# Ledger of designs, part 12: VH-VL binders against Rho GTPase-activating protein SYDE2 (SYDE2)

Target 1, 120 residues: Rho GTPase-activating protein SYDE2 (SYDE2), of Homo sapiens (Human) (q5vt97r660to779)
Amino acid sequence: IDAFRHYSFSDQPKCSQYISGLMSVHFYGAEDLKPPRIDSKDVFCAIQVDSVNKARTALLTCRTTFLDMDHTFNIEIENAQHLKLVVFSWEPTPRKNRVCCHGTVVLPTLFRVTKTHQLA
Short names: E, the ipSAE of ESMFold2; O, the ipSAE of OpenDDE; V2, 0.75 times the mean of E and O plus 0.25 times the DockQ between their complexes.

## First folded at step 4 (VH-VL)

Design a4 (framework fv_firastotug; at its last look DockQ between E and O 0.25; V2 from the best seeds 0.00; counts 0 for: pae E 7.6 > 2, unsure alone 74.9 < 75)
Fold by OpenDDE, look of step 4:
Structure a4 (fold): chain C 120 residues (1-120), chain A 124 residues (1-124), chain B 108 residues (1-108)
Amino acid sequence: as target 1 above (120 residues)
Amino acid sequence: EVQLVESGGGLVQPGGSLRLSCAASGYSISSDYYWSWIRQAPGKGLEWLARIDYSGSTYYSTSLKSRLTISRDNSKNTLYLQLNSLRAEDTAVYYCARSEYFYDTSGPYYFDYWGQGTLVTVSS
Amino acid sequence: DIQLTQSPSSLSASVGDRVTITCRASQSVSDYYLAWYQQKPGKAPKLLIYDASSRATGIPSRFSGSGSGTDFTLTISSLQPEDFATYYCQQYDSWPYTFGQGTKVEIK
């Protein structure tokens, strides 16, 4: 975790570029989670590219503000700008997903530098 | 206590631009909820304008998309709205509002906190 | 776009009255995607009901919401002096989100 580079979406400049290709994403974990309500401990992580759902994990049990993960996804992207990782908690009433935590990456600027990154 | 305070309203000429601010206190704009601008013409109803979600993704009303820009400054905990090429029909009270951070395929939902609004009058 | 039409546009009532406001949608709206707001002159709207029938925090029990499909209703079981205001319905079923034209509840 200490080897990961802190990434702040808000600090990124606006980008008008797009990238395409096959991207591999490995999740090691999520921090600073807003825990699910007591009656709903199950969470899942969704991978979105430009607001389009590309993949998701199976249900995981959230016990603390940290979620240990070990998941790899290979995602085909076309003319993409943003990668969004969102941890959701399902609430049966009123039948909605609640955001536990999230992260957004500007893909073109990221991969302009190098092809491999470890981000926190 | 969540508090939203709009500012930047006033008298503007047609063809000009407005830039409104919404200062949030008691809660961070950066990582939670969805934030929108909604306007209300004098004596009229409510019209949703734009939204920025928890990740910074922006969404706009179809009719005003070309003229609107919603943004935020996390360091200042402030939401912004810019509207260009102003017309008389843009005269309205502009509200910033927070939405519950539930999520589905359709996006955010209702608005649980509102600012007091700031009046923008477009007139020559 | 989904159009919401409220009925009536205005009404006069007395303290203690039962008040019913209807919101009709131009197409079906999920019963989880309809909200009601109260607005007083010079003030911002205040959330009353969400998901068609859930009361927002701090909202008195005299306010209730019901309905499904295209017809939704806001009911004030016993009108209080502070309830004289304009009420709006709002759908968040589809983009763009839209509001009803409002119902003004005035003192008789």
Scores: ipSAE 0.056, ipTM 0.731, lowest interface PAE 3.7, mean pLDDT 89
Fold by ESMFold2, look of step 4:
Structure a4 (fold): chain C 120 residues (1-120), chain A 124 residues (1-124), chain B 108 residues (1-108)
Amino acid sequence: as target 1 above (120 residues)
Amino acid sequence: EVQLVESGGGLVQPGGSLRLSCAASGYSISSDYYWSWIRQAPGKGLEWLARIDYSGSTYYSTSLKSRLTISRDNSKNTLYLQLNSLRAEDTAVYYCARSEYFYDTSGPYYFDYWGQGTLVTVSS
Amino acid sequence: DIQLTQSPSSLSASVGDRVTITCRASQSVSDYYLAWYQQKPGKAPKLLIYDASSRATGIPSRFSGSGSGTDFTLTISSLQPEDFATYYCQQYDSWPYTFGQGTKVEIK
């Protein structure tokens, strides 16, 4: 279920392992948001695995540069290395939805600690 | 208006190295767009080389990635392309270009702003 | 990779002519993810059309794009002196994103 394969990447993050499984990700919020380019206060949060969109929230009203939310994503991942949480501005035309902030987690690093502790 | 100005081209001997610069103005390169290098050999078509996204993630053409490094300096709003182990076939005008990022896809799209280009000539 | 083949590779035309250029993809391009560029000698390419049929800001209405799937067309309804250039199509549906070989439009 949990097989790690070591890779060396010259043009990617240092971590060289990938993981698969079902993951539950709880997102508490974001701060220091970039103001929307257009006078829009509505945002949504998307979760991306290796830069591919996996899930998103409904629209949220952004009242400050700080977004306080309590949301859980249940996602299936396969041979994945990076998890991104991205807050987008909402526009009626999706091609204008722009990044307000983001964060990235390297998945094998997170799960490597869990695997080692369980085996030992 | 977004403006892009390439520099750093010139004459280089085979096996040599060169670093190209792309100074951007009118928009931050770390905001929410993708930034690419594209080249055009004399009398030939366009070839995409590399991109860097708003998060700093880089992507390269598969045939060239061992010889190219794309990078940026956010404080100078400048994009770079390091060219190594240059060959005669690398002679081209090198452009930097901006592409949009859209929610429902995760890749670069069309290129809405281009620099004027910088010529790299590789010859014995 | 999606290969793009433009037809014709070159053409000669007079001011006022209606010019059509085709771009054929080696596999289907989803959701109209195709752009057209104009390039004059010694200049960078300039975006004309995106999403197959949408004109970029400041592009004259004589330029129009159409098509879907594997077949796309750029049309110049009444050729002007400033339109003599090389035109490229570019797909952005799948990685790696690729360009056509170009179509040179020259004065007759």
Scores: ipSAE 0.014, ipTM 0.573, lowest interface PAE 7.6, mean pLDDT 74
ESMFold2 (binder alone), look of step 4: mean pLDDT 86; pTM 0.879

Design a5 (from a4 with heavy chain Y54W S55D G56D S57D T58K; framework fv_firastotug; at its last look DockQ between E and O 0.07; V2 from the best seeds 0.00; counts 0 for: pae E 7.5 > 2, unsure alone 74.2 < 75, placed apart)
Fold by OpenDDE, look of step 4:
Structure a5 (fold): chain C 120 residues (1-120), chain A 124 residues (1-124), chain B 108 residues (1-108)
Amino acid sequence: as target 1 above (120 residues)
Amino acid sequence: EVQLVESGGGLVQPGGSLRLSCAASGYSISSDYYWSWIRQAPGKGLEWLARIDWDDDKYYSTSLKSRLTISRDNSKNTLYLQLNSLRAEDTAVYYCARSEYFYDTSGPYYFDYWGQGTLVTVSS
Amino acid sequence: DIQLTQSPSSLSASVGDRVTITCRASQSVSDYYLAWYQQKPGKAPKLLIYDASSRATGIPSRFSGSGSGTDFTLTISSLQPEDFATYYCQQYDSWPYTFGQGTKVEIK
């Protein structure tokens, strides 16, 4: 984890470019989880490209502010800009997914120089 | 404790512009929750104006979209609202508010924290 | 836009009374995306109920919300002195967000 590069979406410049291709995403974990309800322990991670859901994990048990993950997804993207990773807490009643944490990556900027990245 | 403090209100002339600030403390405005502006004309109800999310996606009231701009400065932990071409009907207390977020295809949410509001009076 | 109409617009009540406020939507509000707020003069609104029936943190149990579809209600089981205020419903089912016109609860 110490070898990962800290990535801040807010520090990224506006990008007018788009990228397409096959992208592989590996999840190692999520930090600073803020579950809306203290009794909600079922979470999952969703991968969104722009506003489209592309993949998600199965339900995982969240016991702390840290969620260990080991999941790989191969995602086909077309004319895409943003990769969004969101950890949701599932609430059976009234059947809603509350956001626990999230991160957004600007894809064209990220892959401008190299094709492989480790981000935190 | 989350605290929101609006500023920038006052007396403005018709045709002018307002620029309001909402200073947030106790929580970062940069990457968590949704942030909105809501106004209330004297003795009237509440009107939602604009929202910004963590992706800097912005949503506006359809009737005011052409005159409104919502933005934020993460380094100052401050939310902003600009409203141009002011009219007398824009006289109101303007509130900034935080919204808890959950995944929903429709997108909108309720408001769990509000500032004290800042009064804008549009008069010649 | 979804219009929310509250009834009554105002009411007079005494401490200890049971108070019921209705909020009717011009179209169905999906998944109970309805909130209630309390506002006192010169103050910002305060969240009372969300998701039609869930009490916000720190809200007394005498406040309850119910309803679905187009008809929602806020109930104060036993009115307290601090409950005299204006109450608003709000839908977050669809853009734009909209509020009811408010219900003022006054001292009888």
Scores: ipSAE 0.021, ipTM 0.672, lowest interface PAE 5.2, mean pLDDT 88
Fold by ESMFold2, look of step 4:
Structure a5 (fold): chain C 120 residues (1-120), chain A 124 residues (1-124), chain B 108 residues (1-108)
Amino acid sequence: as target 1 above (120 residues)
Amino acid sequence: EVQLVESGGGLVQPGGSLRLSCAASGYSISSDYYWSWIRQAPGKGLEWLARIDWDDDKYYSTSLKSRLTISRDNSKNTLYLQLNSLRAEDTAVYYCARSEYFYDTSGPYYFDYWGQGTLVTVSS
Amino acid sequence: DIQLTQSPSSLSASVGDRVTITCRASQSVSDYYLAWYQQKPGKAPKLLIYDASSRATGIPSRFSGSGSGTDFTLTISSLQPEDFATYYCQQYDSWPYTFGQGTKVEIK
């Protein structure tokens, strides 16, 4: 539910197309994800800024289409527009990891709109 | 193997709208690639306009974002670009292009395949 | 936005010459996120170099790239007849992705 925490970094009068600063993101879980294949039961969650990987969790066991976790990402961002949370499968054979699910936040919209909730 | 074909160019009026299509073949646009529109005014350099990711996330040029919409139709394997409120400076050849990204090979966003382009002329 | 400025804007050279093209960024480009393209008249650009120095598939070894931070170069060690074209650099460190203004390489 409370997957994200935000800093109010851009409350200044100037409009910004990109966001810079330090951010804490708390990830509680995911639903309706593509399950890993039968020979790969492990997943990991990564945080991407403008499609660049910034941090990831250790491997987590995913049994079905539900992932429940309690993880905080602390990342430094520079000139960012999108924050993406992505759950990747882990493949036991040498292959590229595939996306199980994702969520995206448009950072300039979040910091220029006062309707969004801000945690301390 | 990979083919990108743009269409929808031609003569348009100032203040009008432009809708371009990019039909892809040789792979699915919903796979692990990123898709962009790039334009080139006659005798000028290249300008990136918009990107749509394989998972439907969308990114726009800051200067043009109020006038641009990128979209796709996975069942037709086709990408679209809408540009509204056309001006003379929008006269250009419009290209669609592909870029690659996978998690384990942190994706640089360079463009490995380009379409042939479609000319758009904005005239009085 | 990161602006890229290429030097020179054009040059004339003979087959066999060594050609060097410079691309300067208005701010530092992270971890070599810079590419080079070749474009011939009436054609779409073709990728030559990615990650500042890696050759794309099928690109001859006479093409090489180098540089980091704000200063990047493309070198053609021995110019061939098919290399007369316009060359562009492109950064992919931050949105929006931007291109240099181009360098036209012409026959003397």
Scores: ipSAE 0.016, ipTM 0.525, lowest interface PAE 7.5, mean pLDDT 74
ESMFold2 (binder alone), look of step 4: mean pLDDT 86; pTM 0.875

Design a6 (framework fv_firastotug; at its last look DockQ between E and O 0.36; V2 from the best seeds 0.00; counts 0 for: pae E 6.5 > 2)
Fold by OpenDDE, look of step 4:
Structure a6 (fold): chain C 120 residues (1-120), chain A 123 residues (1-123), chain B 108 residues (1-108)
Amino acid sequence: as target 1 above (120 residues)
Amino acid sequence: EVQLVESGGGLVQPGGSLRLSCAASGYSISSDYYWSWIRQAPGKGLEWLAYIDYSGSTYYSTSLKSRLTISRDNSKNTLYLQLNSLRAEDTAVYYCARSEYFYDSGPYYFDYWGQGTLVTVSS
Amino acid sequence: DIQLTQSPSSLSASVGDRVTITCRASQSVSDYYLAWYQQKPGKAPKLLIYDASSRATGIPSRFSGSGSGTDFTLTISSLQPEDFATYYCQQYDSWPYTFGQGTKVEIK
């Protein structure tokens, strides 16, 4: 989608700055999903800030490499640097979550210019 | 097929630095895995050193944190390890290894390993 | 740190023998977060068992893992010529992840 800016896939996102406030994150979907195991079709998206889980979606059924979503989360952040969005697949046995796809952005850098962004 | 190939080992003097590379093929190092360095001194056991996750977050062994740097180049699909202020006890075979990522957990077991590269620290 | 102590440090066995290696942790390892590796001279370790009792892909059924808490075991039901190697246990319950000192299985 041309309207979306791709996530920065830098090797090691680093910054010396921090941001705080209330951040609204809206999930439109996920692409390039690593398919779950055949016996596991349930996935969910998680929002992590500096390795802390902030929110997650309910279980969704993954049928293709694309996951359509419509979820909004309001996340309070304090002295934060990194936002990580992860799609996990749930495996009932042995009850594990595995990464299907992910994206990471450096928050201070992202919000230097504008307060609203569309990322893919 | 996943393949890991370490390089950069050799003879180094005490006080020097090493920079090792781990070229990965068959899978992207920016995918859903942890990538670690593990070393093994001659005739000794295994010691975990550091990992980098799919997002670039890093974690180091407490004892070596001040001297270690783990990094990667996604464009080259290569993992790196730098260890400074080398000592004789840093002599070891250095392995890169892959671990699956699980929710709310770090790397677990190591399912793929390189063949290792030998670093010998000696005057 | 969690210390893993393997027993024995070395053993001699013959082809066809049943071999049992023990790994004892200095404290309880939760959720069976224990793995076993095989390492041959000049080679990297190879994952055998994970989650205490799950065989890795391609690992023969003669390899089995068991145990919980502080005591874990790797069993080779019938030792094959290719099984002579050093075996390591590894815990991934808590940081730092640690390995046992190894058990060398030699030809009798």
Scores: ipSAE 0.033, ipTM 0.685, lowest interface PAE 3.1, mean pLDDT 87
Fold by ESMFold2, look of step 4:
Structure a6 (fold): chain C 120 residues (1-120), chain A 123 residues (1-123), chain B 108 residues (1-108)
Amino acid sequence: as target 1 above (120 residues)
Amino acid sequence: EVQLVESGGGLVQPGGSLRLSCAASGYSISSDYYWSWIRQAPGKGLEWLAYIDYSGSTYYSTSLKSRLTISRDNSKNTLYLQLNSLRAEDTAVYYCARSEYFYDSGPYYFDYWGQGTLVTVSS
Amino acid sequence: DIQLTQSPSSLSASVGDRVTITCRASQSVSDYYLAWYQQKPGKAPKLLIYDASSRATGIPSRFSGSGSGTDFTLTISSLQPEDFATYYCQQYDSWPYTFGQGTKVEIK
């Protein structure tokens, strides 16, 4: 699938600037999660840069609409625009780990605004 | 409930262009799904054309990618498919459809479909 | 590409009959990665079965799916008048994901 993926400017946040460097991202938790399926109680969190998975956590216990954790990702990024944090359900079935919630940050905007927009 | 309504079909000359719309309701197109366009020629089976995921990443059928563009407008909760260089073989009912997003995957199966819009290409 | 061939292409059956539709793949498909759809004339397809055997939300228990590898089956245990439709299988194991050619079920 990856080899034929096309990005469209109409499908992206409007940002032409790219960011490179080593970044530490601290994930405090998530609220308002999509309810997990009854047969799945565990989740994992992945960090994506421009839709590419860079890192993921071990399995975490999901409580309905809230996930509380204290986790730091240390990632190297190159010419990147978007940082996504995505919580997936864990399933025994391969390729069936579904999205429970997500958040996206436009990296140039994050570095211009110094409040909580810098992910810990 | 999720509802999808396609529009923009009709009669088009060979070589022409058309833009189809799919208005979604009951669910945000940016939340956590794949959104696809699928077509069905009269009396024939189903053919997947393109998808866009919740984050805006797109993918196209290899045979048609030079003639198709999928896009969306999140403020109108609407998907679009641009068809160029139309041929008689493009005559079909065009559906939009939703599928769950899974980690590191494409659209598996389609749990909601629109009613479709007919595109007829004839000279 | 994985080609899906359905059998029969059409059939006629009476209300109450057990109906069986077969989907055969040109290559082995994981038994998790096959779906079935129902399509009535002039309407869009409706998902019946996913992951070979799991019923979609709101689908009556008379619909069941089974099979693995290259051979998959949709069964309607007691055909109802509203089951007049064309049925399609779809695989999602190997890209590009493909559909069968359809099986038309006529009542009476």
Scores: ipSAE 0.017, ipTM 0.608, lowest interface PAE 6.5, mean pLDDT 76
ESMFold2 (binder alone), look of step 4: mean pLDDT 87; pTM 0.891

Design a7 (from g12 with heavy chain S57D, light chain S54D; framework fv_firastotug; at its last look DockQ between E and O 0.41; V2 from the best seeds 0.00; counts 0 for: pae E 7.5 > 2)
Fold by OpenDDE, look of step 4:
Structure a7 (fold): chain C 120 residues (1-120), chain A 124 residues (1-124), chain B 108 residues (1-108)
Amino acid sequence: as target 1 above (120 residues)
Amino acid sequence: EVQLVESGGGLVQPGGSLRLSCAASGYSISSDYYWSWIRQAPGKGLEWLAYIDYSGDTYYSTSLKSRLTISRDNSKNTLYLQLNSLRAEDTAVYYCARSEYFYDTSGPYYFDYWGQGTLVTVSS
Amino acid sequence: DIQLTQSPSSLSASVGDRVTITCRASQSVSDYYLAWYQQKPGKAPKLLIYDASDRATGIPSRFSGSGSGTDFTLTISSLQPEDFATYYCQQYDSWPYTFGQGTKVEIK
């Protein structure tokens, strides 16, 4: 969607602040997806806050390099700094869920501006 | 082909600092991996020092945390290690290494790719 | 910290021999979070085994890992000339991640 603001994690300044509260996250999709290495097209998206898994979607079908999603999560955060959105796919060897794509957001910096954002 | 090449090693005096680089090729350092520094004193074993994950989160060994800084430059596809207040016991070959990122992990697991290492000798 | 103690520290063997190296942890290593590496002089370690018993890509079948809890084993079923090296175990169960002191496999 063209209305989304491009967000570059690498361009974000170093932040020593933390935020707490209830955060609502809506997934519209994921782009630049690395396809699963196996025939299976099953993937799922996970929400991580400071490396802690907070929520995940059910299995979704990955057909292209863009994954369409329509999922909303309400996440309670406490003294949080980073939000990670990661798409995973299962691989039987080594029997692990591998990363297909990811995005990271610095929460304090983001919500210092406004309380609502659309990011790409 | 994944390749890691460390540089920046050499002779340094006690109290000085080292800044090592790890140039990665064949894969983006900002992709989906953990990147660690591991050192090996001459004739000794291996010691994990620090890691940075694909999102830039860092973690350090407790004993060296106050002296260590791990960072990366995505535009250069390069990993860095800064170690200050050098001591003789910091003499070692320093390796950069890659680890895959998996669901339900809190850090790197095993290290599947390593650089050739760069020797740092701390001596007066 | 989890301490890993390998045994023996060194051994001499001949080509074709069966070689067994043990790694003992000071406390239980959960979920088989144990890896094995091979290191030759002047070279970086090379991953052999992960998750206690899974071979890394390109590792010959003569290398095998086993064990759980506090006791783990690396076995080379038939030692080849290129296998003379130092071997290390590594746990990734808890921070800080730690390595064994190494086992040097020398030619007899």
Scores: ipSAE 0.379, ipTM 0.850, lowest interface PAE 1.0, mean pLDDT 91
Fold by ESMFold2, look of step 4:
Structure a7 (fold): chain C 120 residues (1-120), chain A 124 residues (1-124), chain B 108 residues (1-108)
Amino acid sequence: as target 1 above (120 residues)
Amino acid sequence: EVQLVESGGGLVQPGGSLRLSCAASGYSISSDYYWSWIRQAPGKGLEWLAYIDYSGDTYYSTSLKSRLTISRDNSKNTLYLQLNSLRAEDTAVYYCARSEYFYDTSGPYYFDYWGQGTLVTVSS
Amino acid sequence: DIQLTQSPSSLSASVGDRVTITCRASQSVSDYYLAWYQQKPGKAPKLLIYDASDRATGIPSRFSGSGSGTDFTLTISSLQPEDFATYYCQQYDSWPYTFGQGTKVEIK
């Protein structure tokens, strides 16, 4: 998804398989959001780490294919590999809220050695 | 819009192996759905076997776990089911099926799209 | 496990008849988490009803579902020639998700 942005916190240990720490994720929006059979115009966004819900937004009205938002998720992660941002349709029962779109990031690929030596 | 086509069935001897394929079109197999294999013995009801979620995690029926492997190839938009140590009771039509991902669930719900099925016959 | 028992196991009916199929669960099924499928010989099952009463896309209005708790019903209000098939219920309230044994609807 082009609207997703990920943050790297300061000096985190480098881990090739799993990572831990505090993470801030700033979400600007989503495109191609309207899958077939969405009748409700209300949506919410959730952030999942290894398929576990960590945070969600309040209900948002979505009238177009695009969701324009300016939201920051502040989450604690532990021994995590995948971060997912998922837009759900709102329905009368939470178990029936369906995915409208999603993006997934493999967390180890985002984090690099933060200390560098630059000479000039 | 969504189409699922199974292949790879046939006649096998007891103790044998097969790999079944499910080619998907009209929707990406790596997206926000659960993908399952379900079988139906001749004249019998339906039995869930395994599923793979859109992130690649796999889950198996307890009774069959040691003999099945579900996998996918996202570049080919194709699911696979590896069947090992086949027995006469494994004779069935094998279907792949899709179910939607719902908030706060840990597994598939109902199956909104099914393939045509592929017959596996184990000669005893 | 939640066992689903369908009644009747088979029935014979004429075109135009109203057909009712019952699915009884061994335990209460919460929040209407029950689906119905149609299967014709040599074909894959097709989703008819989900969440006990909601018709799947493209399903004719003669198919309806109702019920809650342990007792669920599929009704075909006016049986058509293409409706002769086997029908299955499925619960998705608690793992493992299970199917009923099926109800065969055949021509009288």
Scores: ipSAE 0.013, ipTM 0.556, lowest interface PAE 7.5, mean pLDDT 74
ESMFold2 (binder alone), look of step 4: mean pLDDT 86; pTM 0.887

